# Ledger of designs, part 2: VH-VL binders against Uncharacterized protein C1F7.10

Target 1, 238 residues: Uncharacterized protein C1F7.10, of Schizosaccharomyces pombe (q09921)
Amino acid sequence: MIRILVINPNSTVQMTESVKSVLDDCTPPNVQLEYLTCPPEGPKAIECVSDGVRSAAVLMKYFEDHPPQVDAFLVSCYSDHPLVTTLRETYRKPCTGIMQASILTALSLGRKVSVVTTTKRYEPLLTDGIHAMGISDSVFAGIASTGLAPLELDSKPRAEVDALLARTALRAVNEMGADVICLGCAGMTHMAHVLEKAVGPNIPIIDGTKAGVELLASLVRMNLFTSKQGVYQAVGSD

## First folded at step 12 (VH-VL)

Design G2 (from E1 with heavy chain T109R)
Fold by ESMFold2, fold request of step 17:
Structure G2 (fold): chain C 238 residues (1-238), chain A 124 residues (1-124), chain B 107 residues (1-107)
Amino acid sequence: as target 1 above (238 residues)
Amino acid sequence: QMQLVQSGAEVKKPGASVKLSCKASGYTFTSYWMHWVRQAPGQRLEWMGEIDPSGGSTYYNEKFKSRVTITVDKSASTAYMELSSLRSEDTAVYYCARGGYDFWSQYLRPFDYWGQGTLVTVSS
Amino acid sequence: NFMLTQPPSVSVSPGKTARITCRGDNIGSKSVHWYQQRPGQAPVLVMYYDSDRPSGIPERFSGSNSGNTATLTISGVEAGDEADYYCQVWDSSTDHVFGTGTKVTVL
C-alpha cells in the first residue's frame, strides 16, 4: 500500500475538502491518500511569494514535531510553492507539486502546453512558476483565462461560465498553438469535463492533482527517490 | 434577495458581555464565511474575526481573541458574536459581513455584503 | 504588523477626478479591496482584487496597486460619491486590515 501525503499548504479546510472530492473517485489501486491542511497559524490563502514562504515554514515546523510516515508527498497548490523544494531537501521520498506534475505529464504527451484557468489574476505568477522549472516558450504556449472577474464568475449561470471556459480552451488550441492543456487550479472536476467536450478527443486535458498522485505512485513503485547528490543533499545525506 | 439583518442596539456597563446576532437570507449560508467588523466613533473599520459555518472553524483578530466568541446556528442561518469584559473603548457600531475563500480566484474574498450595523454603547 | 495609511481627506470638484491612496509596505503584493461608506450607512464594496469592479459600480471607478501604494480613482465625480472610503487587505501575519479612511468631499 503506497501512502501519499496530499498537502494543502494553506490553512483553509474547504480547499482540502475540494481536493479530496476530486481524488476520492480516482485513487489508484494500492494507494492510500492522507490529507494535511496547513496548521492554523499558517496563511489562509497563498496570494503572494511571502505567503508561500510562511506556509512552508509552518509546515516544516509541523513535520519536525510530527514526522510523516508516508511514501511520497504531493503539494496541492497550483504554483511554484517553496514547500516542494524544502521537502525534497529534507526527505529522500519523492515529492512534487500539482503544477510541476501537470507540466511534466503534458510534455510527455504534447509539443506545446497551455494552462487554462478562470481569471487573469493567475497569469503572471503561473508564467513565472513555469519558467522557473526551466520550461521555455518553445514548448509553453502560455496561460489562457476566461477574463472574468472572480465575483462575476460567482454570479453567472453555470452554462455561461462553461461556454467561456470552452471558448478559452479553443483559443489555447486554435490561436495559441497548444496540443495539450493543463488545468490551472486544484479541486475543479467539472472544469476538466467542460474542456474535454470543447476541444475534442485529440487534446489531452491534465488535472494536476490526479497527475501528481499517479506520478508519485509510479516513482514509489519504481523504487525511485529524491536525488541526494546535488542541491537536495542537505539533511541526512551521506 | 440577499440580506444580513442584525439585532438591535445594546447599552452595557463595563465588565459585562454582549451577544449580537446576524441573520442571513438569500444565499446558501454554509457556502460563505461570516465576519464581524466594528467601527468606533470617528475611527476606522476594524476586523474582529470570522467563522466558516460549514465546519464551525473560527479565526480571531489577536486583539480580541481572549474576549470574542463567534458562533453559528446553521438551522437558523444566523451568526453570533459575543464580546466579554466590555470596556468603554468597545463603544462602536458592530457589522456582520459576508466573505470567505473564493474558489474561482483561490484568494480570500472581499466583504461583498454587510449588515446594517448594531450600536453597542458601554458606559459606566 | 501590517498597516494601511490613507490621507484623511480629498476635496474634488464635480466632474473632476478623485484619487484616493492607500499606503502599505509592499502592498503591491497584496489583494486590495475598497469600500464606500456614506454617513450613517454600512460600507459597500466598490473595488476588489486591486482593479475588479463589482456589479452595479460605475465604470468611472477604477483601481490600481503597485509597489507601496494602491489607488482608487473616481473619474467624473458626482455629488453622490461624497463618502468615506476605506482600503482593506488580508495579510497572512496580521489578518484583515483596514486603512485609516479618506473622506471625499465634493465641492
Scores: ipSAE 0.586, ipTM 0.857, lowest interface PAE 2.6, mean pLDDT 91
Fold by OpenDDE, look of step 12:
Structure G2 (fold): chain C 238 residues (1-238), chain A 124 residues (1-124), chain B 107 residues (1-107)
Amino acid sequence: as target 1 above (238 residues)
Amino acid sequence: QMQLVQSGAEVKKPGASVKLSCKASGYTFTSYWMHWVRQAPGQRLEWMGEIDPSGGSTYYNEKFKSRVTITVDKSASTAYMELSSLRSEDTAVYYCARGGYDFWSQYLRPFDYWGQGTLVTVSS
Amino acid sequence: NFMLTQPPSVSVSPGKTARITCRGDNIGSKSVHWYQQRPGQAPVLVMYYDSDRPSGIPERFSGSNSGNTATLTISGVEAGDEADYYCQVWDSSTDHVFGTGTKVTVL
């Protein structure tokens, strides 16, 4: 049995529940998922880089007191979250974030990847995160968002929001040239269906949470581990 | 359509406790967090704490942490705030307000709906 | 502790533009929300995430946030805009924080 710890870097339990709703129904064979919500000392949300840093610090401290007994770590934040790097430094166990997992998966399926999300607020951060992976604009089509204000996403009729999502997905494909789409948000199961319906059967839609679990499971099955030669040479006690 | 209705005015003695209620309607109660904010006469708004009705998680302003308890009754779509060891400086209008976590933007929500407020008067 | 500072008062003539500032250390990296509170009433959200308007808020309300200062701008000020205005942010160290409030008076 492969044990993967799915980490919500936010101290918001509701977000963990949302991620569970995505993964519990699609857990791969011989994989057991464990979930961790960031301790309450961490941020309720990650609205800036400093929040991410704090989140990572809190969680790393937590792991000192509670050594993880898992085979791999999934950081459930669609960003270049510092926790991914710190976990890789600390442990030999495979670790990835859902953004990284989605992008790597996408590049296995196509050559022009777009991230579809709802708001533009964190587009720059996402773009930087993807570029930090060494992904160039030759294969990254960019971030596509609905353009709606956040409260509009909540207050508008669902059908209208979905229609905008659909149009956004189509824009990613038809205007941005994407041949693969990544969901730019965690815990949104319906989003994939909306996008799939809109863009048709030839465009893969990738959920980073699912992709992350599958990727980590494969790494564990292959008996692979985080490299300890280069940037992650600091070795933990795992 | 969405509405937060708070309980009536309270008059308390110093040292006593007060428990206020906030009944929500017009939206899914467990999908949003409930905040309590107070305002002393002529003073600024002051955040007291919050609760996630879905899981019961609470966060408090450190200033009130030792004296405030926020709870919910999901079946009644009602949030409560109890403040103990009341002091004269606790005299204020207390508001409940809807907030929470927005999964679309992955940010915390503003307080988009407010109750009408409850005046609590603490006097000897 | 994270703090938000607002001017205590802003006076403006009808039809003119009022600008209400909210200052905080590196507030530009945070999401700023604004609330309007008329006398004897509960606060009303008038701006969120720096520059987004809730439904029902007129376009003459706008917001910006950069550096250490967020600004709520009310163009074409009307008598009904007379109110107290509060900025608000969430901070990981202090949680939700309100500004000191600004009383806008329409002359």
Scores: ipSAE 0.221, ipTM 0.744, lowest interface PAE 1.8, mean pLDDT 92
Fold by ESMFold2, fold request of step 17:
Structure G2 (fold): chain C 238 residues (1-238), chain A 124 residues (1-124), chain B 107 residues (1-107)
Amino acid sequence: as target 1 above (238 residues)
Amino acid sequence: QMQLVQSGAEVKKPGASVKLSCKASGYTFTSYWMHWVRQAPGQRLEWMGEIDPSGGSTYYNEKFKSRVTITVDKSASTAYMELSSLRSEDTAVYYCARGGYDFWSQYLRPFDYWGQGTLVTVSS
Amino acid sequence: NFMLTQPPSVSVSPGKTARITCRGDNIGSKSVHWYQQRPGQAPVLVMYYDSDRPSGIPERFSGSNSGNTATLTISGVEAGDEADYYCQVWDSSTDHVFGTGTKVTVL
């Protein structure tokens, strides 16, 4: 039985519940998912780089006091979150984030990946995070967003939001040259369905939460581990 | 129409407690957080704390943490704020305001709707 | 602690442009929200996430945020814009912080 800890690095419990709702019906065989919400003293949201740093600090302190008994770690935040590298430094067991997992999966399937998001506000930080992985524009088609402000999304009829998401996905494929799409957020089963219907059967749509679980499970089955040579050489407890 | 209706003005003596209410209507109460913000006469707005009605999780401003309690009654779509050990400096208008976590942006919401305010006067 | 400072007042003639600044260390990395408060009334959201306008707020309201300064700009100022204006940020270390407030006088 492969135990994977799914970590919501913000302290908002409803976000953890959203991720559970995506994963409950699609957990791989012989995998047990355990969920952790960042303790209440951590940030309620991750809106900038410093929020991520504070989030990681709270969680690493928590792990010092409550050593995790799992086979792998998944950081459930669609961002370049510093907890990923911190866990790799600390533990031998495999660790990744949902953004990283989605991009790696996409590049196994297509030539040009686009990330589809709902609002434009996240685009610069997310682009920077993807480039920090060493992913160049030669294989990254960019981020496509609806361009709507967040309170507009709250107020619009769902059918209008769906139609705009569909057009956004089609723009990513037809105008930006993407042949594979990643969902730019966690915990949104409905968004995946909307995009799949819009772009048709020849374009894979990747949910980073699902991709992260499957990637980690496969690494554990292959008896692979976080390198302890070089950058992650620090003493890790497994 | 979305509406936040607060309880009426109160006059209290130092050392007493006050419990204010904020009744919400026109939206799903458990989908948004409720915040309490006060304003002393002629002063800036000051955030006191918040509650997520879905699970009852609370966050408090350090300044008030030892004296403030925020609760909800989900069946009445009502949030409450209780401030104990009142001082004359607690004389202010107290507002409830809607906010929360925006699942679309994954950012915290601004305070997009406010109650009418409740004046609390602390005087001996 | 994260702090937000605003000029105490801004005077603007009708039809001209009012610029209300909100200063904080590295505020450009934060989401800035703006509220208008008329005398004796509750605050009203007029700008959020730096530059997004809520429904019902006229297009002459705009916002920007860069470096250490966020700015609310009101073009074509009307007498009805006379109010106190507060910026607000959520900061993960200090939590919700309001600015010192700016009284806009239309004359």
Scores: ipSAE 0.600, ipTM 0.863, lowest interface PAE 2.4, mean pLDDT 91
Fold by OpenDDE, fold request of step 17:
Structure G2 (fold): chain C 238 residues (1-238), chain A 124 residues (1-124), chain B 107 residues (1-107)
Amino acid sequence: as target 1 above (238 residues)
Amino acid sequence: QMQLVQSGAEVKKPGASVKLSCKASGYTFTSYWMHWVRQAPGQRLEWMGEIDPSGGSTYYNEKFKSRVTITVDKSASTAYMELSSLRSEDTAVYYCARGGYDFWSQYLRPFDYWGQGTLVTVSS
Amino acid sequence: NFMLTQPPSVSVSPGKTARITCRGDNIGSKSVHWYQQRPGQAPVLVMYYDSDRPSGIPERFSGSNSGNTATLTISGVEAGDEADYYCQVWDSSTDHVFGTGTKVTVL
């Protein structure tokens, strides 16, 4: 049995439940998922880099007091979250974030990857995070935002919201040249379905949470581990 | 159609407790968080705390943490705020306001709906 | 503690443009919300996430946020715009924080 700890870096329990509802429906055979919500002393949301840093610190302290008994770590935040790097430095166990997992998976399927997300606010940060992976603009088509605002989601009919999502996906494909799309959210199964219907059967849609679980499971099955030579050379307790 | 209706004005003595209510209608009560914000006469708005009705998790302003308790009755779509050890400086209008976590943007929501406010007067 | 500072008052003639500033350290990295509060009434959300307008808020309301200053701009000011305006952000260390408030007077 492969044990993967799915970490919500936010102290918001609702987010954990949302991710759980998605992953529990598609958990691979011989994989057991455990879920961790950031302790309440951590931030309720990650709205900037400093929030991520605080989140990582809180969680790392938690792990000192509660050593994880798992085979791999999944950070369930679609960003270049510092917890990913910190966990890789501290432990030998494989670790990835859902953003990284989505991009790597996408590059196994196509040559031009776009991320479809809701808000433009995170476009610079996501772009920077993806570039930090060593991903160049030769294979990264960019971020396609729906332009939707949270209050609009509450007031607009679902059909209208879906239509906007569909248009965004089509823009990514037809204008940005994407042949693979990553969903820039966590736990948005419905959104994935809308995108799939919009772009057709030739464009893969990648859910980072699902991709993360599968990638980590594969790494564990291959008896692979985080490199302890180079940037992650620091040795943890495991 | 969405509305937050608060309980009536309160007059209390120093040292007493007050419990205010906020009844929500027109939306799924458990899908959003309920916040309490107060405003003393001529002063700025001040956030007191919040509750997620779905799980009952709460967060409080450190200033009030020792004296404030926020609860909900899901069956009645009603949130409550109890403030104990009242003092004269607690005299204010208290508001409930809808917020929450936006799963699309991964941001916290602004306070898009407010109750009409409840005046609490603390005097000897 | 994270703090938000607003000018105490802004006076504007009808039809002119009012600009209300909200200052905070690196506030440009945060999402700023704005609330309008008319005398004796509850606050009303008039701007969120720096520049998004809620339904029912006229286009003459706009918002910006950069560096250490967020700004709510009201063009074509009307008598009904006379109110107190509060900026608000969420900070991981202090949670939800409101500005000091600005009284907008229509001359």
Scores: ipSAE 0.697, ipTM 0.886, lowest interface PAE 0.9, mean pLDDT 94

Design G2 (from E1 with heavy chain T109R)
Fold by ESMFold2, fold request of step 17:
Structure G2 (fold): chain C 238 residues (1-238), chain A 124 residues (1-124), chain B 107 residues (1-107)
Amino acid sequence: as target 1 above (238 residues)
Amino acid sequence: QMQLVQSGAEVKKPGASVKLSCKASGYTFTSYWMHWVRQAPGQRLEWMGEIDPSGGSTYYNEKFKSRVTITVDKSASTAYMELSSLRSEDTAVYYCARGGYDFWSQYLRPFDYWGQGTLVTVSS
Amino acid sequence: NFMLTQPPSVSVSPGKTARITCRGDNIGSKSVHWYQQRPGQAPVLVMYYDSDRPSGIPERFSGSNSGNTATLTISGVEAGDEADYYCQVWDSSTDHVFGTGTKVTVL
């Protein structure tokens, strides 16, 4: 039984529950998912670089006190979160984040990937995070967002939000040149369905939480591990 | 119609406790957090704490953490704030306000709806 | 402890522009929200996430945030804009923080 720890790096329990609701319907065979919410002293949201740093620090302290008994780690935050590389330094077992997993999966399936999301607020950090993976604009079409502020999305009927998401996905394909789409948020099953209907059967839609679980499961099945030659070699681990 | 209705004014002696209520209507109560914010006479607004009604998780300002308790009654769509060991400097208007985690942006919400406020006067 | 400082007051003639500043260390990395409070009333959200305007707030209200300063700008000021204005952020170490407040007087 392959045990994967799904980590919500913020302290908001509702976020962990939404990720769990997505994964409960599609857990791979012989995989057991365990869920962790960042302890309460950690940030309630990850809105800037320093929030991510504080989040990682709280979680690494937690793991010192509660050594994880798992085969792999999934960081469930669609961002360039520092916990991913920190866990890789600390543990030999595989670790990835849902942003990284979605991009790697997309590039196995299409020539040019776009990330579709709801608001523009996170776009600069997310773009920088994707570029930091060594992903160039030759294969990355950019972020497509609805352009609406969060309170506007709250007040709109679901059908109107769906229509806007559909138009956003079509813009990513028809105007930005994407042939594969990643969902730019965790835990939104409805969004995947809306995008699939909008762009049709020839455009893959990648859910990063599902992709991350499957990728980690496959790495464990292949008996692969985090490299301990180079940047992930922990001090004093020789 | 969206509304937050608070309980009436209170007069208390030092050392007592006060429990204020905030009844929500016009939205799904468990989808948003409830915050408590106070304002002493002539002073700025000061955040005291919050509760997520869906699971009952609470967060408190460290200044008040030893004296404040925030709870909900989900079936009544009502939040409560209790402040113990009252002092004269606790004389203030206490507001409830709606906020929370926004799953669309994955950022924290602003306080987009406020109750009318409850005056608590602490005097001997 | 993250802190937000505002000028105590701003005076502006009707039809002119009021600029209300909110200063904090590296506030440009945070989401800034603004509230209007008329005498004896609860605060009302007038700007959020630096520059987003809630429904029902006139377009003459605008906001910006960079470096160490966020600014709420009210153009074409009207008598009804006379109120106290508070900025607010969430900071992951200090939690929700309000500014010191600015009284806008329309003369």
Scores: ipSAE 0.590, ipTM 0.858, lowest interface PAE 2.5, mean pLDDT 91
Fold by OpenDDE, fold request of step 17:
Structure G2 (fold): chain C 238 residues (1-238), chain A 124 residues (1-124), chain B 107 residues (1-107)
Amino acid sequence: as target 1 above (238 residues)
Amino acid sequence: QMQLVQSGAEVKKPGASVKLSCKASGYTFTSYWMHWVRQAPGQRLEWMGEIDPSGGSTYYNEKFKSRVTITVDKSASTAYMELSSLRSEDTAVYYCARGGYDFWSQYLRPFDYWGQGTLVTVSS
Amino acid sequence: NFMLTQPPSVSVSPGKTARITCRGDNIGSKSVHWYQQRPGQAPVLVMYYDSDRPSGIPERFSGSNSGNTATLTISGVEAGDEADYYCQVWDSSTDHVFGTGTKVTVL
């Protein structure tokens, strides 16, 4: 049995429940998922870089007091969250974030990857994070934002919201040249379906949460581990 | 339509406790957080605390943490705020307001719906 | 603790533009919300996530946020715009924080 700890770096429990609702029905064979919500000392949401840093610190402290008994870590925040790097530095166990997992998965399927996200605010940060992965603009088509906001989502008919999502996806494909699309969020299954319908059967839509679980499971099955030479050599332990 | 209806005005003596209610309607009560915000006469809005009705998780302003308790009755779609050890400076209009976590933006929601407010007067 | 500072008052003639500032350290990295409060009434959300307008809020209202200052701009000010305006953010150190409030007077 492969045990994967799915970490919500936010102290918001609803996010954990949302991710759980997506993964529980599609857990790979011989994989057991455990879920961790960031302790209440951490931020309720990751709205800036400093929130991410604080979240990582809180969670790392938590792990000191509660040593994880799992085979791999999934950070369920679609961002270049510092917890990913910190976990990789601290443990030999495989670790990835849902953003990284989605991009790597996408690059296994196409040569021009776009991320469809909801807010323009994240575009610079996500772009920077993806570039930090060593991903060049030759294979990264860019980020397409829906421009959707909470009150719009609540007040607009679902059909209208879906139409906007569809347009955003089509923009990624037709204007940005994407042949693979990554969802720039976690725990929204409906979005994936809307995008799939919009872009057609020839463009895969990647959910980073699902991709992350599958990737980590494969790494564990191959008996692989995080390198302890180079950037992650500072601390090595299991 | 969505609305928050609060309980009526209260008059209390110093040292007493007050418990206010906020009845929600027009939306899924457990899908949003309920916040309490107060405003003393001529003063700015002041956040007191919040509750996630789904799990019951609460967070409080440190200023009030020792005296405030926020609860919910999910069956009645009602949130409560109890403030103990009342002082004269607690005289204010108390509001409930809807917030929460937005999965689309990954941000906390603004307070998009407010109750009508409840005046609490603390006097000897 | 994180603090938000607003000018106590802004006076504007009808038809002109009012600008209400909200100052906070690196507030540009945060999502700023704005609330309008008319006398004797509950606050009403008029701007969220820096520049998004809720349904029913006229296009005369706009918002921006950069550096250490967020701004709510009301063009073509009307008598009905006379109110107190509060900015608000969430901060990891203080949770939800409101500004000091600005009284907008229409001359």
Scores: ipSAE 0.590, ipTM 0.857, lowest interface PAE 1.0, mean pLDDT 94

